# Ledger of designs, part 5: VH-VL binders against Pleckstrin homology domain-containing family G member 5 (PLEKHG5)

Target 1, 101 residues: Pleckstrin homology domain-containing family G member 5 (PLEKHG5), of Homo sapiens (Human) (o94827r584to684)
Amino acid sequence: QLLLEGSLRMKEGKDSKMDVYCFLFTDLLLVTKAVKKAERTRVIRPPLLVDKIVCRELRDPGSFLLIYLNEFHSAVGAYTFQASGQALCRGWVDTIYNAQN

## First folded at step 4 (VH-VL; framework fv_denrakibart)

Design s60 (from e1 with light chain T100R)
Fold by ESMFold2-Fast, scan of step 4:
Structure s60 (fold): chain C 101 residues (1-101), chain A 118 residues (1-118), chain B 113 residues (1-113)
Amino acid sequence: as target 1 above (101 residues)
Amino acid sequence: EVQLVQSGAEVKKPGESLKISCKGSGYSFTSYWIGWVRQMPGKGLEWMGIIYPGDSDTRYSPSFQGQVTISADKSISTAYLQWSSLKASDTAMYYCARLDYEWGFDYWGQGTLVTVSS
Amino acid sequence: DIVMTQSPDSLAVSLGERATINCKSSQSVLYSSNNENYLAWYQQKPGQPPKLLIYWASTRESGVPDRFSGSGSGTDFTLTISSLQAEDVAVYYCQQYYSRPLTFGQGTKVEIK
């Protein structure tokens, strides 16, 4: 059920940039942050349903764009994720794509 | 233990340059923004700007754009606030603080008092 | 810019009584993607740096006493101290961190009657 997890740097349209820890399951993606003192994690965005995600690698190495769609197939969120390298970035995009198929 | 330690108090004359520092410890310095906040004597808090040390992305308040320079050296976990030419109106307490966009300014330095007088 | 306005500028409250501070933002600080308000409250005692009390409008920072609570959503927020203690004498600031420039309220000074 859990397909992939790891640290990413996330940017979104409300003037934020932060390091996050993501969990990709077969049906959803969770974006979390460690609560202070580090033994707990907090989900900071509503679960992102895999079938409502559109993602693509960006020209900037190691980064990918994630667009989230509502029930009417309109974009309601956009996130840019930076991985620690091109291979990890490709891994995220490929795993999301495979979960959708 | 997360800690931000700022450089000591400064007494300067108008026209002089100054660079003050803020050293972070006890956390991943490159994973959080560092912000600078001014507090003039007897007044409230004013956000000046922030820097993300991981990629040196720097953002300023419009009121401070061009008045100061914010920088960071991630190899020594230290952020800086710099003036090329001080004015008497720069007399204030300057705080650095760690910013996480989910949780606000959660840790603050002790402050650096800057006094500018002729 | 989002302007933060606090009321009152100062208040005197008897020990053990409730203190209430209001904060208004000129624009909503509610982020629709997670339904959280990007509004924080800070306490500043004389000669000390500010200390984070509350983030996301109502979530208490670790180590902050239960007598402090935050409420509100969108543009209208309240900090409540349910039973004022002597160590609570301070200036309290609200702050939006929804969008840049980050902005603080003017501060509310809380004193003992």
Scores: ipSAE 0.544, ipTM 0.880, lowest interface PAE 1.9, mean pLDDT 91

Design s61 (from e1 with light chain T100Y)
Fold by ESMFold2-Fast, scan of step 4:
Structure s61 (fold): chain C 101 residues (1-101), chain A 118 residues (1-118), chain B 113 residues (1-113)
Amino acid sequence: as target 1 above (101 residues)
Amino acid sequence: EVQLVQSGAEVKKPGESLKISCKGSGYSFTSYWIGWVRQMPGKGLEWMGIIYPGDSDTRYSPSFQGQVTISADKSISTAYLQWSSLKASDTAMYYCARLDYEWGFDYWGQGTLVTVSS
Amino acid sequence: DIVMTQSPDSLAVSLGERATINCKSSQSVLYSSNNENYLAWYQQKPGQPPKLLIYWASTRESGVPDRFSGSGSGTDFTLTISSLQAEDVAVYYCQQYYSYPLTFGQGTKVEIK
């Protein structure tokens, strides 16, 4: 079931940020982006299974780190997400923790 | 050396608009948040909001949301605090300060005194 | 909002004697992921802007004399000036930067007896 959705800013690597719209389900996180031409939502990263996510709130205002593990529990991706506020950031981190339990 | 230099004192009437400035130098301006702090005469410090000049990400205290606008021009390393319509209750010293989210406000401007009276 | 409360409102201490200022937060400012308290102390002298003294509750900012020390964790914090000097006459503020909005204590005025 859908637990949380909303706009975030995603960073993959040092200085690149992109606006994304994320959907958190009980079993996975989808990272999407609006397609300007079609005004549709497109999934831009493979689905992230919640049981393979390591999530940590960062001290940066409203930011959290998401590390993705492969089937061997090795890190294969790292994403920094920025919410529009610290409370929204805490909401994302807490909901991800709840989905993992 | 790191410096934040603020614009000079202002004397205004209720209903007038105002924009005050805070110019950073001696560091990477786009790599640190700039915050604004109000100190009413004889009172303590109140956080108003912060801006990250690198991408203009702006956060406001709920008590100041909609009352002021914070902006920055990274090409001249300057942050701004703006009122569309001043009130007598806006009379205060306004400080800008550089914020590192891990270490707090480590460098402060000298302050801009704003007096609003008829 | 996290409310910061300082005590006392004012304090008179003789030169060379110890000054102690307390600060309480309405909620814990201890960040469990790194075990740091997001609490800072600032000094404001008359006619001057505030100056950062201490961050992470107990870490002294560069250039701050070692007579200034911070202690505490969670919700109860203390700033200590071990041997008050004339130049230490100021108002001292605690501030939490654990969550937004950022909030300051009301300030403690330190004067010489």
Scores: ipSAE 0.000, ipTM 0.583, lowest interface PAE 15.0, mean pLDDT 86

Design s62 (from e1 with light chain Y98W)
Fold by ESMFold2-Fast, scan of step 4:
Structure s62 (fold): chain C 101 residues (1-101), chain A 118 residues (1-118), chain B 113 residues (1-113)
Amino acid sequence: as target 1 above (101 residues)
Amino acid sequence: EVQLVQSGAEVKKPGESLKISCKGSGYSFTSYWIGWVRQMPGKGLEWMGIIYPGDSDTRYSPSFQGQVTISADKSISTAYLQWSSLKASDTAMYYCARLDYEWGFDYWGQGTLVTVSS
Amino acid sequence: DIVMTQSPDSLAVSLGERATINCKSSQSVLYSSNNENYLAWYQQKPGQPPKLLIYWASTRESGVPDRFSGSGSGTDFTLTISSLQAEDVAVYYCQQYWSTPLTFGQGTKVEIK
C-alpha cells in the first residue's frame, strides 16, 4: 500500500545533491528519478525496507536523516532528505514511524 | 524539450569585466546543477564549477576559485559566469551543461566564445 | 582530487573496425551503496559541444547507437566502438562525477585510417 509520495532533495555522504521523487509503501521506500525519453521514473537506489530504516528529524529545518541498516544492524547507507517545508518534513518522518509499527 | 541557450560571443580587452549567461528551458531549473566547463583553443575540457539553483549552493574547481563567480537567477531560469578582470589566458570556449549526479552532464549549451586580446 | 588519464592520446582506425579507448581514475569511483561507477563518456565533434554517450560507466544514453559500449569498474574503464563509422570521428572524454572537483580525462582523438 502506498502511504506517501512526493518530491524531496536528497544528499548522500558523497559530494552530491539531487531532487528525487520518493514513494513510501507500508513495507519499503523507493527513491526514483525521471529518465529522459523513457517517459518513466527509474528507481536509483535499492528498495529501502522500512524495518531497516533509522529515521531522525534534523535541526536543519525541513530536513531528516535516514540511515539504512543491513541484516547485521550495521549502517550501510545514510541519506539526508530536505522537504519543501517543516510540515512536509514532519509528515515524512511521522509516516515512516507509523509504517514501522 | 530540454535546452540550454548561452549568450553570444564576446571580444574583450585585459582588465575588463564580463558576465555570460546560460538559460535553461524545458525542465525544472531548480532541480538540476548547472556546470561551467572551459575549453581553451585546441585543448581539452576543464570543469570550472557548478551551482544548484534551488538553493544557490556553489562549488568551484580549486583552479578557478577566486578567478570567477558563478550565480543563478531562478526567476528567469538563467545561470551566469562572471569575471571581474579578464586576462588574455581567459580566451576560450565556455560551455554550460546541466548536471545530474546520477546521469552526468546530460545536456550542453552551444558554447560562448570569449576572446581577450589587447 | 581524482585524476583521469586516458590512453591513447589519439588513434586511427579503419571504417568498420573496432576502436578502444582506456580511462584510469586515480581513486575508485564506485559507490558501494548502489554498486554504480560514477564515470561518464562524452563525444565532441569539431565545432560542437560535447555530447553524453555513457553514464554509470556502462549505461548508454538515449539515442546513442549500440556500437558504443562502456565497461570497467573502480579505477579502470574502457569505451569501445565496435564498428567505426565516418560520423564517429571526434574527441572522446571520460569524466568522473563521483566527487568535486569534477575531472575530465585529457581526451582521445579518433580518426579514420
Scores: ipSAE 0.271, ipTM 0.822, lowest interface PAE 3.4, mean pLDDT 90

Design s63 (from e1 with light chain Y98H)
Fold by ESMFold2-Fast, scan of step 4:
Structure s63 (fold): chain C 101 residues (1-101), chain A 118 residues (1-118), chain B 113 residues (1-113)
Amino acid sequence: as target 1 above (101 residues)
Amino acid sequence: EVQLVQSGAEVKKPGESLKISCKGSGYSFTSYWIGWVRQMPGKGLEWMGIIYPGDSDTRYSPSFQGQVTISADKSISTAYLQWSSLKASDTAMYYCARLDYEWGFDYWGQGTLVTVSS
Amino acid sequence: DIVMTQSPDSLAVSLGERATINCKSSQSVLYSSNNENYLAWYQQKPGQPPKLLIYWASTRESGVPDRFSGSGSGTDFTLTISSLQAEDVAVYYCQQYHSTPLTFGQGTKVEIK
């Protein structure tokens, strides 16, 4: 079931920064981008299983950290997301927490 | 329709300053990086730097750090490449291009030819 | 810095025949988080800006003919034109966009025999 969707700015590693559209379902999070020339939406990262996500708000208002764990409890991905406002950021973090319980 | 339109050709003398432009249209200007690429006569492509207009985050190739300034004015969807003091070795075609880190440089400007001679 | 090296520097191919261009990176351009290679191919015709052909090493950009294909992973990549047409005469560049500074190969000139 779809719980939340919306535009976020994603930072990954040192260099990359991009605007993405995310879909949060009860079991997974999809990170997508629109490919205008092909009129399609493309999933740009493997589906992130909700039960393997460690999520927290960051000191900078409107941003949250998402760490993805493998089956051995090792971090295999780290993403920083920025919402258009503090309330939307809190909404993303809270909805992810609720999906995990 | 996504377009990047660059300013016209320039003929300058060594020591002169110059600022060339790249205007984006047909997309969200603040959501993509704009890169600058140099091509010297008869040579290949050299990446100079990129800017994210949404927050003015700017990154330079080590070869061009301190040699040029990259900036953007998001209110008019325009990126800039600037020299404080041109050299003959700056003679080249300069391209701007839209960069998405997932898909590379997907749209390019027509190029601005800069000729520096005494 | 990741150095991109293409081979050959120039290639003459008859119309309708296959053209193959190789590109080698000094370090892997595979991104572990999504298992994609951050390697692109561009076509540049005389007097024109470059045009994106392939991204993620093998994904064809919209509007690019299917005779163009990209393959490879990690450090070794290939651009193939299955049946060369007159309009394909150009210089082709590979580019890594895995890490800053972004780097291009030196280019391969494709011409008709």
Scores: ipSAE 0.423, ipTM 0.858, lowest interface PAE 2.9, mean pLDDT 91

Design s8 (from e1 with heavy chain L99M)
Fold by ESMFold2-Fast, scan of step 4:
Structure s8 (fold): chain C 101 residues (1-101), chain A 118 residues (1-118), chain B 113 residues (1-113)
Amino acid sequence: as target 1 above (101 residues)
Amino acid sequence: EVQLVQSGAEVKKPGESLKISCKGSGYSFTSYWIGWVRQMPGKGLEWMGIIYPGDSDTRYSPSFQGQVTISADKSISTAYLQWSSLKASDTAMYYCARMDYEWGFDYWGQGTLVTVSS
Amino acid sequence: DIVMTQSPDSLAVSLGERATINCKSSQSVLYSSNNENYLAWYQQKPGQPPKLLIYWASTRESGVPDRFSGSGSGTDFTLTISSLQAEDVAVYYCQQYYSTPLTFGQGTKVEIK
């Protein structure tokens, strides 16, 4: 049950920035990256369970924040995603909220 | 296949300006960082800086900030390393490399030898 | 800044024997969110650019022979060549890419005894 997929630019706490291709399913989000000439795709982060995500749209146009919680409700990951536009960003945030029902 | 092709060797005098290039092909140029690494004759590898061509975000090593300028032209998939005024101590092999924060420097150019002498 | 220190500076090993190179970082390069070490190993042969051998401390790059292996976590890392071949004569560098500035070790020269 794939809900949404697409290219995003991802930033995270170790000073990194990279283009990624994300797949949002009803229960999880996969962050993937093409290896080599795009013949291969690799999942680069552990699957992010939708029920452990805190998602917030950011002030910066087209960007949203995603915080990942462990079983103790402690933040163990923080990601900033930038979509190609504000409408697409809104689509990601809304679809994540709906998946969390 | 992924390739990085650098401009040819340069022989310069102190005080001259120089701009060398690194052209990427076989991948999405705007989706990966391009880094510049210096290797002085007989010495090890020194990271100079990186640029993300998709938005021109540029990060320098503190040792090289203000000494060089890194830029990129995404319309021709080319990154640049530039000196406004060369000195003899800039004599070195300069490598460009594709950098990914997951894989490190996974593809390297052939290198550009820069010799600065009077 | 994270300082990378290799040992030894040079190493002479007989063909078919094991070569071991050590690398120490001044701070941990383990990223807790994915439990990966942001440490890479490169091989540089005379007159050639460096070549990526290993990333994430222990993941071998495509096309790299299985005699090359990386191990370690946090601050202490090892590159092992299980059975040295003639074509393995090179300088080997470790590099952290956990945070900027990116830093390389000083290199270890591997020669045939």
Scores: ipSAE 0.533, ipTM 0.872, lowest interface PAE 1.9, mean pLDDT 91

Design s9 (from e1 with heavy chain L99Q)
Fold by ESMFold2-Fast, scan of step 4:
Parts: C-alpha cells; structure tokens; sequence
Structure s9 (fold): chain C 101 residues (1-101), chain A 118 residues (1-118), chain B 113 residues (1-113)
C-alpha cells in the first residue's frame, strides 16, 4: 500500500546531492528520479525496507535523517532528506514511524 | 525544453578580470548541479568545478582552486565563472553543463571561447 | 584523484565495421549502495559541445542509437560502436563521476578509414 509520495532533496555522502521523488509503501521506501527525455521514473537505489530504517527529524529546517541498517543492526547507509517545508518534513517522519508500527 | 545558454566570446589581455555566464531554462535550476569544463585548443576536456545553485555548495578541481570563482544567481537561473586576473594559458573554450550525479553531464551549453593574448 | 586513461588515442575504422574504445580508471568507480559504475561516455564533434551517450557505464542516454554500447565494471570499461556510420566521426571521452574531482580520459579520435 502506498502511504506517501513526493519530491525531496537527498544528500548521500559528501558529493551526492540531488532532487528525488520518493514513494513510501507500508513495507518499503523507493527513491526515484525522472528520466528527462522519456517522461519515465527510474528507481535509483535498492528498495529500503521500512523495518530496517532509523528515521530522525533534524534541527535544520525541514530536514530528516534516514539510516539504513543491515541484519546485524549496523549502519550501511545514511541519507539526509530536505522537504520543501517543516510541515511536510514532519509528515514524512510521522508516516515512516506509522509504517514501522 | 532544457537549455543552457552561455555568454558570447571574449578577447582579453593578461591581468584583466572576466566573468562569463550560463543561463538555464526549461527545468528547476536549483535542483541540479552546474559544472564548468575547460577545453584548451586542440586538447581534451578538463573539469574545473561544480555548484549546486539551491544552496551554493561549490566544489573545485585542485588544479583550479584559487584560480577561478564559480557562483550562481538562482533568481535569474544563471551560473558564473570568474577570473580576477587572466593569463595567456586561460585561452580555451569553456563549457557549462548540467550534472545529475546519477547521469553525468546530460545537457551542455554551446561554449564560450575566451582568448587571452597580449 | 581518479586518473582516467583511454586507448587508443586514435582509431580509423571502415564504414559498417566495429569500433572499440577502452577506458581505465586508477580506482574503482563502482558504488556499493546501488551496484552501479559511475562512468559516462561523451561524443564531441568538431565545433560542438560534448554530448552524453552512456551513463552508469552501460545505460544509453535517450535518443542515442543502439549501435552504441558500453560495458565493463570497476576499473575497465569499453565503448563499442557496432557498425560505424559517417556521422559517428568524433572524439569520444570517458568520465568518472564517482568522486570529486571529476575526471575525463584524454579522448579517442574516431575517423573513417
């Protein structure tokens, strides 16, 4: 089931900063990018399983942190997402928490 | 239609300052990096640096750090490359290009030819 | 810095024949998070800006003819033009965009024999 979708700005490591379109389902989060000439969407990261995500709102206005864990609960990925406003950021964090319950 | 339109050719003397421009249209200017690439006459491509206009995050090649300044004005969707003091060795074609970190430089400006001679 | 080295520097191929260009990176450009190689190929014709042909080492850009293909992983990459056409005369560049500074190969000039 699709719970939330929308545009976010994603930072992944020092050099990786891009605008993405995310789909949050009951069991996973998909990070996608539009293909400019084809009007199609590509998944650019492996699906992120909701039960392996640690999500925290950041003090930076409209930003949240998403840490991805392996089966040993070790961090194997870290993403910072910026929403267009603080309310939308809160919406993402709350919906992720709800999906995890 | 995505376009990057660069300013016209420049003829300068050593020691002069210069600022060239790259105007983006047909896309969200603040959502993509703009890179600058130098091509000296008869030579290959050299990456100079890149800027994210949304927050002005700027990164330079070590070879160009301190030699040029990259900036952007998001209100007019324009990126800039600037020299405080030109050298004859700066004679080259300068391209701006839009970078998505997933897909490389997907759109390029037409180039600005800069000639520096005494 | 990641150094990109192409071979050969120039290549003369008859119309309809296969052209092969090699590119080596001094370090791996494979990104573990998505298992993609951050390597692109560009075509530059005289008097024109470069044009993106291939990204992620093997994914063709929209509008690029099927005769262009990219292959390889890690440090060794190949651009293949399966049947050279007259319009394919150009200089071809590989580029890593795995980490800054972004770096290009020196270019391979493809001409008709």
Amino acid sequence: as target 1 above (101 residues)
Amino acid sequence: EVQLVQSGAEVKKPGESLKISCKGSGYSFTSYWIGWVRQMPGKGLEWMGIIYPGDSDTRYSPSFQGQVTISADKSISTAYLQWSSLKASDTAMYYCARQDYEWGFDYWGQGTLVTVSS
Amino acid sequence: DIVMTQSPDSLAVSLGERATINCKSSQSVLYSSNNENYLAWYQQKPGQPPKLLIYWASTRESGVPDRFSGSGSGTDFTLTISSLQAEDVAVYYCQQYYSTPLTFGQGTKVEIK
Scores: ipSAE 0.374, ipTM 0.837, lowest interface PAE 3.1, mean pLDDT 90

